# VH-VL binders against q09693r1to98, part 30

Target 1, 98 residues: q09693r1to98
Amino acid sequence: MKILASSTNYVLHNRLSNSQYEDARSKIVNFGGEFTNDAAKADYIFVNYSQINRVRRELRTIGTPLETCVSCKLIVKIDWLNEPKESLTPGNPYVIWH
Key: E = the ipSAE of ESMFold2; O = the ipSAE of OpenDDE; V2 = 0.75 times the mean of E and O plus 0.25 times the DockQ between their complexes.

## First folded at step 19 (VH-VL; framework fv_patritumab)

Design F2 (at its last look DockQ between E and O 0.73; V2 from the best seeds 0.64)
Fold by OpenDDE, look of step 19:
Structure F2 (fold): chain C 98 residues (1-98), chain A 118 residues (1-118), chain B 113 residues (1-113)
Amino acid sequence: as target 1 above (98 residues)
Amino acid sequence: QVQLQQWGAGLLKPSETLSLTCAVYGGSFSGYYWSWIRQPPGKGLEWIGEIDHSGSTYYNPSLQSRVTISVETSKNQFSLKLSSVTAADTAVYYCARDKGDFAYFDYWGRGTLVTVSS
Amino acid sequence: DIEMTQSPDSLAVSLGERATINCRSSQSVLYSYDNQNYLAWYQQNPGQPPKLLIYWASTRESGVPDRFSGSGSGTDFTLTISSLQAEDVAVYYCQQYYYTPLTFGQGTKVEIK
């Protein structure tokens, strides 16, 4: 089962290029997912950082500090949007667990 | 101990592309983020963007449409390209290392003056 | 973007006297999660890159003389040189790394009176 799924909320990092953002958006929509800027509502937060403190910085910049995210389990690099859920392990360098 | 050496063309015409490279010596390249910062003559500092060894980048939104930062890990180098330059891009450009997991800068290159003139 | 405003723009101080530079951020750079101020100070000499002096608002970088100290929290910060030395003549910058894009103060030129 892929990360992309219906009834799943995604936060796309604002540092994405317009093309990257639109591509990700389209993919999410095609799978029946939803995207939001509110980290507190996110199941997945997609960024291109592997360092938690930089992710925190970016989320603060967006206006949704990471500590406000109650339901999200994973912070994943955008390149892994289409990856299967089985690849999302704590040891995966592209996945930040919090 | 860590030393950053940078080079590139210092004189450009409007609409050309700025290209600079920074090489890292005396320390690990991986595990750090690396930034470009510029300073117009007699003015303050402007952060351009950052990159890590994997090629993950973040650019200042003010320059995002024109900036490309790349990395060549095998050479411990990272580069800056700034397209469509104007006189406003005249500045000393610095490469720098982000200290730890945070974006303050503990090591800097000597800077490269890039002048854009007709 | 977070605006960093330093004051004064220039400062003339006698040798051995205290120099005080202020920095104000347009928004707080204090993170409640770790209770840290994401604020750094730099010294820049002519023809040289900036040199890191202080980070986390008050932690001195290794090799920085004790006469340099940083204080403040939230939006208001201060760099103090307790006893100005000749080699301290430079431009000083504050920088926030709480938000992107990273932003710097406009600089404060410190001279000998």
Scores: ipSAE 0.682, ipTM 0.902, lowest interface PAE 0.6, mean pLDDT 90
Fold by ESMFold2, look of step 19:
Structure F2 (fold): chain C 98 residues (1-98), chain A 118 residues (1-118), chain B 113 residues (1-113)
Amino acid sequence: as target 1 above (98 residues)
Amino acid sequence: QVQLQQWGAGLLKPSETLSLTCAVYGGSFSGYYWSWIRQPPGKGLEWIGEIDHSGSTYYNPSLQSRVTISVETSKNQFSLKLSSVTAADTAVYYCARDKGDFAYFDYWGRGTLVTVSS
Amino acid sequence: DIEMTQSPDSLAVSLGERATINCRSSQSVLYSYDNQNYLAWYQQNPGQPPKLLIYWASTRESGVPDRFSGSGSGTDFTLTISSLQAEDVAVYYCQQYYYTPLTFGQGTKVEIK
């Protein structure tokens, strides 16, 4: 089973070039995850931020505040997708919110 | 205490590129966001964009097609480039620190008046 | 974009009297999760950069005199100068940091009557 199997995943476009964004989407699919354009439906949200309150602001800005994402389990720094060495758990160093 | 010093050319012709630099003294560069904000003469303030120590940027959509903000972390410096200037870009340009997770600005540079000739 | 509208544009107040500046946002800047208003106030003296006065709608920045206070919630906010002094002649701006882009009010010029 692939590392993102059975997960629904969102990538916050902020602070990513279009090529970085598309690369992240491709990696999610390659790892067995499903992609969503709606952050409120995601299990995992991948971000180019280290600070959760900046993420909260951007999610508010796009109309999907974190509080509306009832399914969200983790917010994860995008760099995890580059070559994941550890599975996504609350203790993973790339996780900034759980 | 934290001090922001800014410099760059103050007089431009239309179509030129505005280029300003801000150096940060007396404080940590990492752990904060760094913004450029401008003020046309006699008018209000407009946020241009922000950068962090890693070079990741976020720009005001109204300007994003013409704006590049960059960082030289080893020198504690960040810069603004605004391409294809017109008279409408005449303003005082400020660099500023926003405080941690939240974007209110506690330290400001002294400002640089940039005039674009008509 | 969230629009910040200040009232009045200009205000003349006698020395020692109360000055009141209003700021209205086009959408709420109150975040229900932390119950905080993402609203700041700045003072700008002529030829100077803005100076932070108030953040979280009502918290004074270090070194700001007690005569400055902020109040309000949601979409309606007030900066009050309880006893105007000569050095308080400036333009005052509100700023929201709830949404991006960050936006400022158009300013309120405070003058001595």
Scores: ipSAE 0.542, ipTM 0.870, lowest interface PAE 1.9, mean pLDDT 91
ESMFold2 (binder alone), look of step 19: mean pLDDT 93; pTM 0.950

Design F3 (at its last look DockQ between E and O 0.70; V2 from the best seeds 0.62)
Fold by ESMFold2, look of step 20:
Structure F3 (fold): chain C 98 residues (1-98), chain A 118 residues (1-118), chain B 113 residues (1-113)
Amino acid sequence: as target 1 above (98 residues)
Amino acid sequence: QVQLQQWGAGLLKPSETLSLTCAVYGGSFSGYYWSWIRQPPGKGLEWIGEIDHSGSTYYNPSLQSRVTISVETSKNQFSLKLSSVTAADTAVYYCARDKGEYAYFDYWGRGTLVTVSS
Amino acid sequence: DIEMTQSPDSLAVSLGERATINCRSSQSVLYSYDNQNYLAWYQQNPGQPPKLLIYWASTRESGVPDRFSGSGSGTDFTLTISSLQAEDVAVYYCQQYYYTPLTFGQGTKVEIK
């Protein structure tokens, strides 16, 4: 059973080292998720921020404002990938936007 | 009342590493973002980068290959290292608190003039 | 990077008179979603760090006198000092926080005429 099965996932590189970024991508694959390099196409966006308005700024900066992400369901703190005890739902404590 | 106190060496030779420290008093360290901002003599301000209490950083792309910001959370301190300095790095360096969820700065250190000799 | 350009570079104003400082951003800093302008103003007295005056283009920070006001939207902003006082002699900076990296204007020096 894969907790990220059938999901398309983007990792916002801001505030991640290259090794942290690659580690996050590896964990997503291990959980059955697929990657996209285009935030506007992701179901889930993983971020190293606790505050949504900072994420909004970074998405604006890279040219993919949250308002143009038609597929996005959740924005999730990256640390969820370390201990995915609870499934990704709007009520999950790692979810900062839904 | 939040106070930011900063210190570090003010005179460097080319190729040396700039190193500054900022200590935070009278307020919460967690829950905010902490920045370094510099001001070359007679010029405007340049944002260098930010850090939070967990040690996660984000740097101005113009400097990111040379900059390291670190945190010592047990001491409510954060630091700046800028490697391979040149005369262009001569500036007053400020630490500052990022107010709330948005990146405007309500508390600033007094500044440290760093001069890189030619 | 978003460029912030202030005008004039310096301004001489008699005590009690109005000082007007302009700031132009190379791209809009108005976020249509929340209808807010992501623009701040700072005052820097000689030998001192910057001090926050205005955020959201027009909201005064706590303790800032009402003679300071901000206006404008999108790419064009104004800081007005309605009646200049001696302590207002400083360099003033605008700053955008709409995009990363955060950027500041080059400054406008206000002096007593």
Scores: ipSAE 0.589, ipTM 0.881, lowest interface PAE 1.8, mean pLDDT 91
Fold by OpenDDE, look of step 19:
Structure F3 (fold): chain C 98 residues (1-98), chain A 118 residues (1-118), chain B 113 residues (1-113)
Amino acid sequence: as target 1 above (98 residues)
Amino acid sequence: QVQLQQWGAGLLKPSETLSLTCAVYGGSFSGYYWSWIRQPPGKGLEWIGEIDHSGSTYYNPSLQSRVTISVETSKNQFSLKLSSVTAADTAVYYCARDKGEYAYFDYWGRGTLVTVSS
Amino acid sequence: DIEMTQSPDSLAVSLGERATINCRSSQSVLYSYDNQNYLAWYQQNPGQPPKLLIYWASTRESGVPDRFSGSGSGTDFTLTISSLQAEDVAVYYCQQYYYTPLTFGQGTKVEIK
């Protein structure tokens, strides 16, 4: 199973380039996913950082501190949008578990 | 111990692209984020953006459309490109190291004055 | 963006006297999760890059003299030089790293009276 799925909420890093954002958006939409700006509602948060504290900074900046994200399981680099779920392990350097 | 050395052209015409490079010596390049910060003459500091050794970037929204920061890990270097410059981009540009996992800066380059003039 | 406002813009203090610089952020930079203030102070001499003095609002960077101290929380912060020395003549900046983009105060010029 892929990360991309229907009825799944995604937060994208707000500092993505326009092209990166649109590419990700198109992919998510094509899979029936949904965008949210509320980290608390996210299933996945795609970021361009591998450091949890910088992810926290970004989420604070968009108004939803990471500690409010109760339902989200993974913080994943945007490049892993199309990766299978089996690749998402605690040992994966591109996945931040919280 | 850690030293940042930077270089690049200091005189540009409007619409040209600013290009600066920063080399890191005496410390690890990986494991840190690296920033560019500028300071117009006689004015304060403006953060431009950051990058890590893997090429992950974050730019100041005010400059995002014109800024590109890149790394060459094999050389322990990172670079700044700023396109479509105007007189407003005249400043001393600094490269800096982000301390730890947070974006305050413990090591700085000496700065490069870039003047944009017709 | 978070606006950082320093006061005063310039300060003249006699040698050996206390210098006090204030910094106010437009929003709190105190993180309830770790109870840390995401604020730093820098010293900049003419023709040189800024030098890190204080981070986490009150922690001195290694090698910084004891006469420098940072205090405050939330939106109001203070850099204090307990006994001004000749080498302390410089411009001082506060910086928040709570939000992106990172932002700096406009600077405070400290001179000898």
Scores: ipSAE 0.669, ipTM 0.896, lowest interface PAE 0.6, mean pLDDT 90
ESMFold2, look of step 19: ipSAE 0.584; ipTM 0.877
ESMFold2 (binder alone), look of step 19: mean pLDDT 92; pTM 0.949
ESMFold2 (binder alone), look of step 20: mean pLDDT 92; pTM 0.948
OpenDDE, look of step 20: ipSAE 0.597; ipTM 0.863

Design F4 (at its last look DockQ between E and O 0.40; V2 from the best seeds 0.00; counts 0 for: pae E 5.7 > 2)
Fold by ESMFold2, look of step 19:
Structure F4 (fold): chain C 98 residues (1-98), chain A 118 residues (1-118), chain B 113 residues (1-113)
Amino acid sequence: as target 1 above (98 residues)
Amino acid sequence: QVQLQQWGAGLLKPSETLSLTCAVYGGSFSGYYWSWIRQPPGKGLEWIGEIDHSGSTYYNPSLQSRVTISVETSKNQFSLKLSSVTAADTAVYYCARDQGDYAYFDYWGRGTLVTVSS
Amino acid sequence: DIEMTQSPDSLAVSLGERATINCRSSQSVLYSYDNQNYLAWYQQNPGQPPKLLIYWASTRESGVPDRFSGSGSGTDFTLTISSLQAEDVAVYYCQQYYYTPLTFGQGTKVEIK
């Protein structure tokens, strides 16, 4: 089974070039995940941030504040997509919010 | 209780690179964002940019092409480089800590006057 | 960017009298989901860094005297010093933290008449 099977995934485009953003989307698909353009519907949100407090600001800015994300399970550092050796759980080192 | 101590060269010629360092004492480095803010003499405040303990940065778009902020987490230090300075970059430069998820600044360094000669 | 405009640029107030400083943002800094105004006030004495006075538009920072109060919502905010003391002679700045880039008002200098 693919490591992102049955998940809906959003990539926050802040601090990513267009090529980095498309690379991340491609990896999500290759790992069996579905992509969404609506952060509020995502199970996982991938970000180029190391601390949750700035992600909260950016999600608020785009109209999908974290407080209203009913589907969100994890917010994950984007670099996990390069090395998805361990499954995404709250204890995963790349997870910055759960 | 938290203290920010800053240092760096105070006199530059045009086209040189401004370089300042800020060290954090008496508190956690992680869990916060660390900013540089400048104030031209007799003028208001301009936010330059921010960094966290992992090196994640965001810069004021007005300065982004010339700014680099970096961190040395093992020393609880972060630094500012501003390239290609002109007289317009003459200012007191402050380092500051934001308050977690929200960017109001509760601790400030004492400031470093940087003068760019004409 | 959110532009912050203060008025007046300077004011002179007699010792013990009320000082009022206004701050206007070019767009609302009130976030509807938490009903909070993302607005802070700072005091800066000559030769010193700014000191945080108020955040969330009206919440006093620890150790700030009760004579300092903040009010307003959306785009219009006020800092009030109810009874000016000698140590309150300073420049005061408002700051929004709703959007990046973070922006400050141009400052209001408060002097004793």
Scores: ipSAE 0.044, ipTM 0.703, lowest interface PAE 5.7, mean pLDDT 89
Fold by OpenDDE, look of step 19:
Structure F4 (fold): chain C 98 residues (1-98), chain A 118 residues (1-118), chain B 113 residues (1-113)
Amino acid sequence: as target 1 above (98 residues)
Amino acid sequence: QVQLQQWGAGLLKPSETLSLTCAVYGGSFSGYYWSWIRQPPGKGLEWIGEIDHSGSTYYNPSLQSRVTISVETSKNQFSLKLSSVTAADTAVYYCARDQGDYAYFDYWGRGTLVTVSS
Amino acid sequence: DIEMTQSPDSLAVSLGERATINCRSSQSVLYSYDNQNYLAWYQQNPGQPPKLLIYWASTRESGVPDRFSGSGSGTDFTLTISSLQAEDVAVYYCQQYYYTPLTFGQGTKVEIK
């Protein structure tokens, strides 16, 4: 199973390149995912960083600091959209469990 | 010890594409983020964007539609392209290294003046 | 974007005297998670790139003289040169790295009176 799933709310960082955003959007839609503009309501927040503290910065920037995010379950690097679900572990540096 | 050397064309006409390259010496290229920052003559600093060794980029929204930052890890180099330039893009452009996980800049290139003039 | 406002725009100080530069962010750059202020200070000489002086609001970069110090928290920060030297004539910038995009103050020019 992959990260992408139906009835799952995703928010993509709005500062992704147009090509990155459209690629991610297409993938999410193809898997029956849904987009939300409210990061606090997202199941997944996708960013394009490999450093956890930079991910935290992006969350702050989009108005959803990690410590205040209630609904988000995972924060993942956008490159991991196609990764197997088994790769999404608390020990994965590209995934923040919340 | 770490040195950033940058080069590229310094004179452009409007609508052309700015192209600069920065090479990193004396330190690891991986494990850091690398930024471009510009400074119009006599003015302050504007952050353009950043990239890591894997090619992950983040751009200033003010320039996002025109900016492309790329990396060539095998050469320890990263580049900036800024399309559709105007006189407003005239500035000294700096490459810089982000310190660790945080985006303050401990090493800088010497800067490249890019002048856009018709 | 986070606006960084420095004051004054220019400052003339006698040699050996204290120089004080203020920086205000439009929003707090203090992170409650790590209790750190995501604020840096730079010195820029003519024809040169900025040089990192202070990070985390108050930590001096290696090689920076002791006369330079950073203080403040939240939205208000201060760079202090306890005893101005001739080589300290430069433009100084604050920078936040709490939010993207990264933003800088407009700069403060420090001159000798």
Scores: ipSAE 0.664, ipTM 0.890, lowest interface PAE 0.6, mean pLDDT 89
ESMFold2 (binder alone), look of step 19: mean pLDDT 92; pTM 0.950

Design F5 (at its last look DockQ between E and O 0.72; V2 from the best seeds 0.00; counts 0 for: pae E 3.6 > 2)
Fold by ESMFold2, look of step 19:
Structure F5 (fold): chain C 98 residues (1-98), chain A 118 residues (1-118), chain B 113 residues (1-113)
Amino acid sequence: as target 1 above (98 residues)
Amino acid sequence: QVQLQQWGAGLLKPSETLSLTCAVYGGSFSGYYWSWIRQPPGKGLEWIGEIDHSGSTYYNPSLQSRVTISVETSKNQFSLKLSSVTAADTAVYYCARDKGDYGYFDYWGRGTLVTVSS
Amino acid sequence: DIEMTQSPDSLAVSLGERATINCRSSQSVLYSYDNQNYLAWYQQNPGQPPKLLIYWASTRESGVPDRFSGSGSGTDFTLTISSLQAEDVAVYYCQQYYYTPLTFGQGTKVEIK
């Protein structure tokens, strides 16, 4: 069972080159996750931010405020996709919101 | 006491590239976002974009095709390049520190007037 | 983009009198999650950079005199100088940080009458 199996995943494009964005999408699929273009439907949101307040603003800006996402479990620093040795839990050091 | 010092060329011709540098003294460089903000003479302020110590950037969509912000973390410096300038880019350019990770600015450089001639 | 509109564009106030500056955002900058208004005020003296006065609509920055106060919520905000001093002659700007891009009001010039 792959580490992102049964998850729906969104990647916030802010602060990513197009190449980095496509690489993140590919890694999500390789790890067994499904990709969505709608942040409100995601279980996990991957971001190139360390501060949750920045992410909140950008989610508001694209029309998907964090408080309206009923499925969101974790917001995760995108670098986790480079070395996902541990499953995603609220205690994971790459998680900035849960 | 945190101090931002900025420098760069003040007179450009149309189509040239604006280039400014800001150096940070008396405070931590890592752990903050850093912004460029401009003000045409006698007009209001326009946020240009931001950068952190790792070089991660985000730009105002109105300028994003022409803007590059870069960082030299070992020198506590960050820079602005704005390509293909026109007279509309004539302004005082400020560097500023983003306080509290929210998008409001507590320390500012003195400003650099950049004039684009016709 | 959120447009920030200040009124008046200019006002003249006698020393020791009250100055009031209004700022209206084209969309609410109140975030229901944290119940905060994402609004700041700056003072800019001639030939100088802006100086942060107020953030979160009503919180004074350290070292700002208590004659400066901010109020309002949602789309309508006010900066008040309770007793104008000579050093308060400046242009004042509001700024929202609720949406990207960050945007500023057009400024209000305060002068001594």
Scores: ipSAE 0.311, ipTM 0.823, lowest interface PAE 3.6, mean pLDDT 91
Fold by OpenDDE, look of step 19:
Structure F5 (fold): chain C 98 residues (1-98), chain A 118 residues (1-118), chain B 113 residues (1-113)
Amino acid sequence: as target 1 above (98 residues)
Amino acid sequence: QVQLQQWGAGLLKPSETLSLTCAVYGGSFSGYYWSWIRQPPGKGLEWIGEIDHSGSTYYNPSLQSRVTISVETSKNQFSLKLSSVTAADTAVYYCARDKGDYGYFDYWGRGTLVTVSS
Amino acid sequence: DIEMTQSPDSLAVSLGERATINCRSSQSVLYSYDNQNYLAWYQQNPGQPPKLLIYWASTRESGVPDRFSGSGSGTDFTLTISSLQAEDVAVYYCQQYYYTPLTFGQGTKVEIK
């Protein structure tokens, strides 16, 4: 089972190129997922940062500090959009458990 | 102990592309974020963007459309490209190390003056 | 973007006297999660890059003399030089790193009266 799934909310928060952003968005939509800009409503937040403090800063910047995210479970690097859900473990350096 | 050495062309014409490189010595390159910051003559500081050893970048929105920061980990170097320069891009450009993964800077290059003249 | 405003733009102080520089952010840079102020201060001498003095609003960088101190919280911050020395003549900048993009104050030039 992949990370991408229907009835799942995804936030893409990174300085992606237009093409990269659209590619990711398209993938999410194609799997029946919902793309949102509201981190507070996200199940997954995808970024291209490897360090939590960068993620925190970016979320603060958009007005949704990480600690205000109630429903989100994971912060995952954008490269892992298509990764199996089984790869999302607490020890995975590309996944931050919330 | 950590030293940042930077180089690149200091004189450009409008519409050309600024290109600077920063090399890191005396410390680990991996595990840190590295930034470019510029300062127009007699003015304040503007953060341009950052990169880590993996190539993850973040740019100031004010410059995002023209900025590319890249990394060559094997050489402990990272570079700045700024396209379509104008006189407004005349500044001393600094590379710097982000301390503690927060966004403040403890080590800086000596700076490179880049002048854009007609 | 978060605007950082310093005051005054320039300051002349006699040797041995106190110098006070203020910095105001357009929005709070206090993070409730860790209760830290994401604010730094730099010193810049002519022809040199900025030098980190203070981070987390009040923590001195290693090697920085005790006469330098940072205070404040939220939106209002102060850099104090308790006893100005000749080598302290420089431009000082505050910088927030709470928000992206990172932003700096316009600088305060400190001179000897």
Scores: ipSAE 0.660, ipTM 0.885, lowest interface PAE 0.6, mean pLDDT 90
ESMFold2 (binder alone), look of step 19: mean pLDDT 93; pTM 0.954

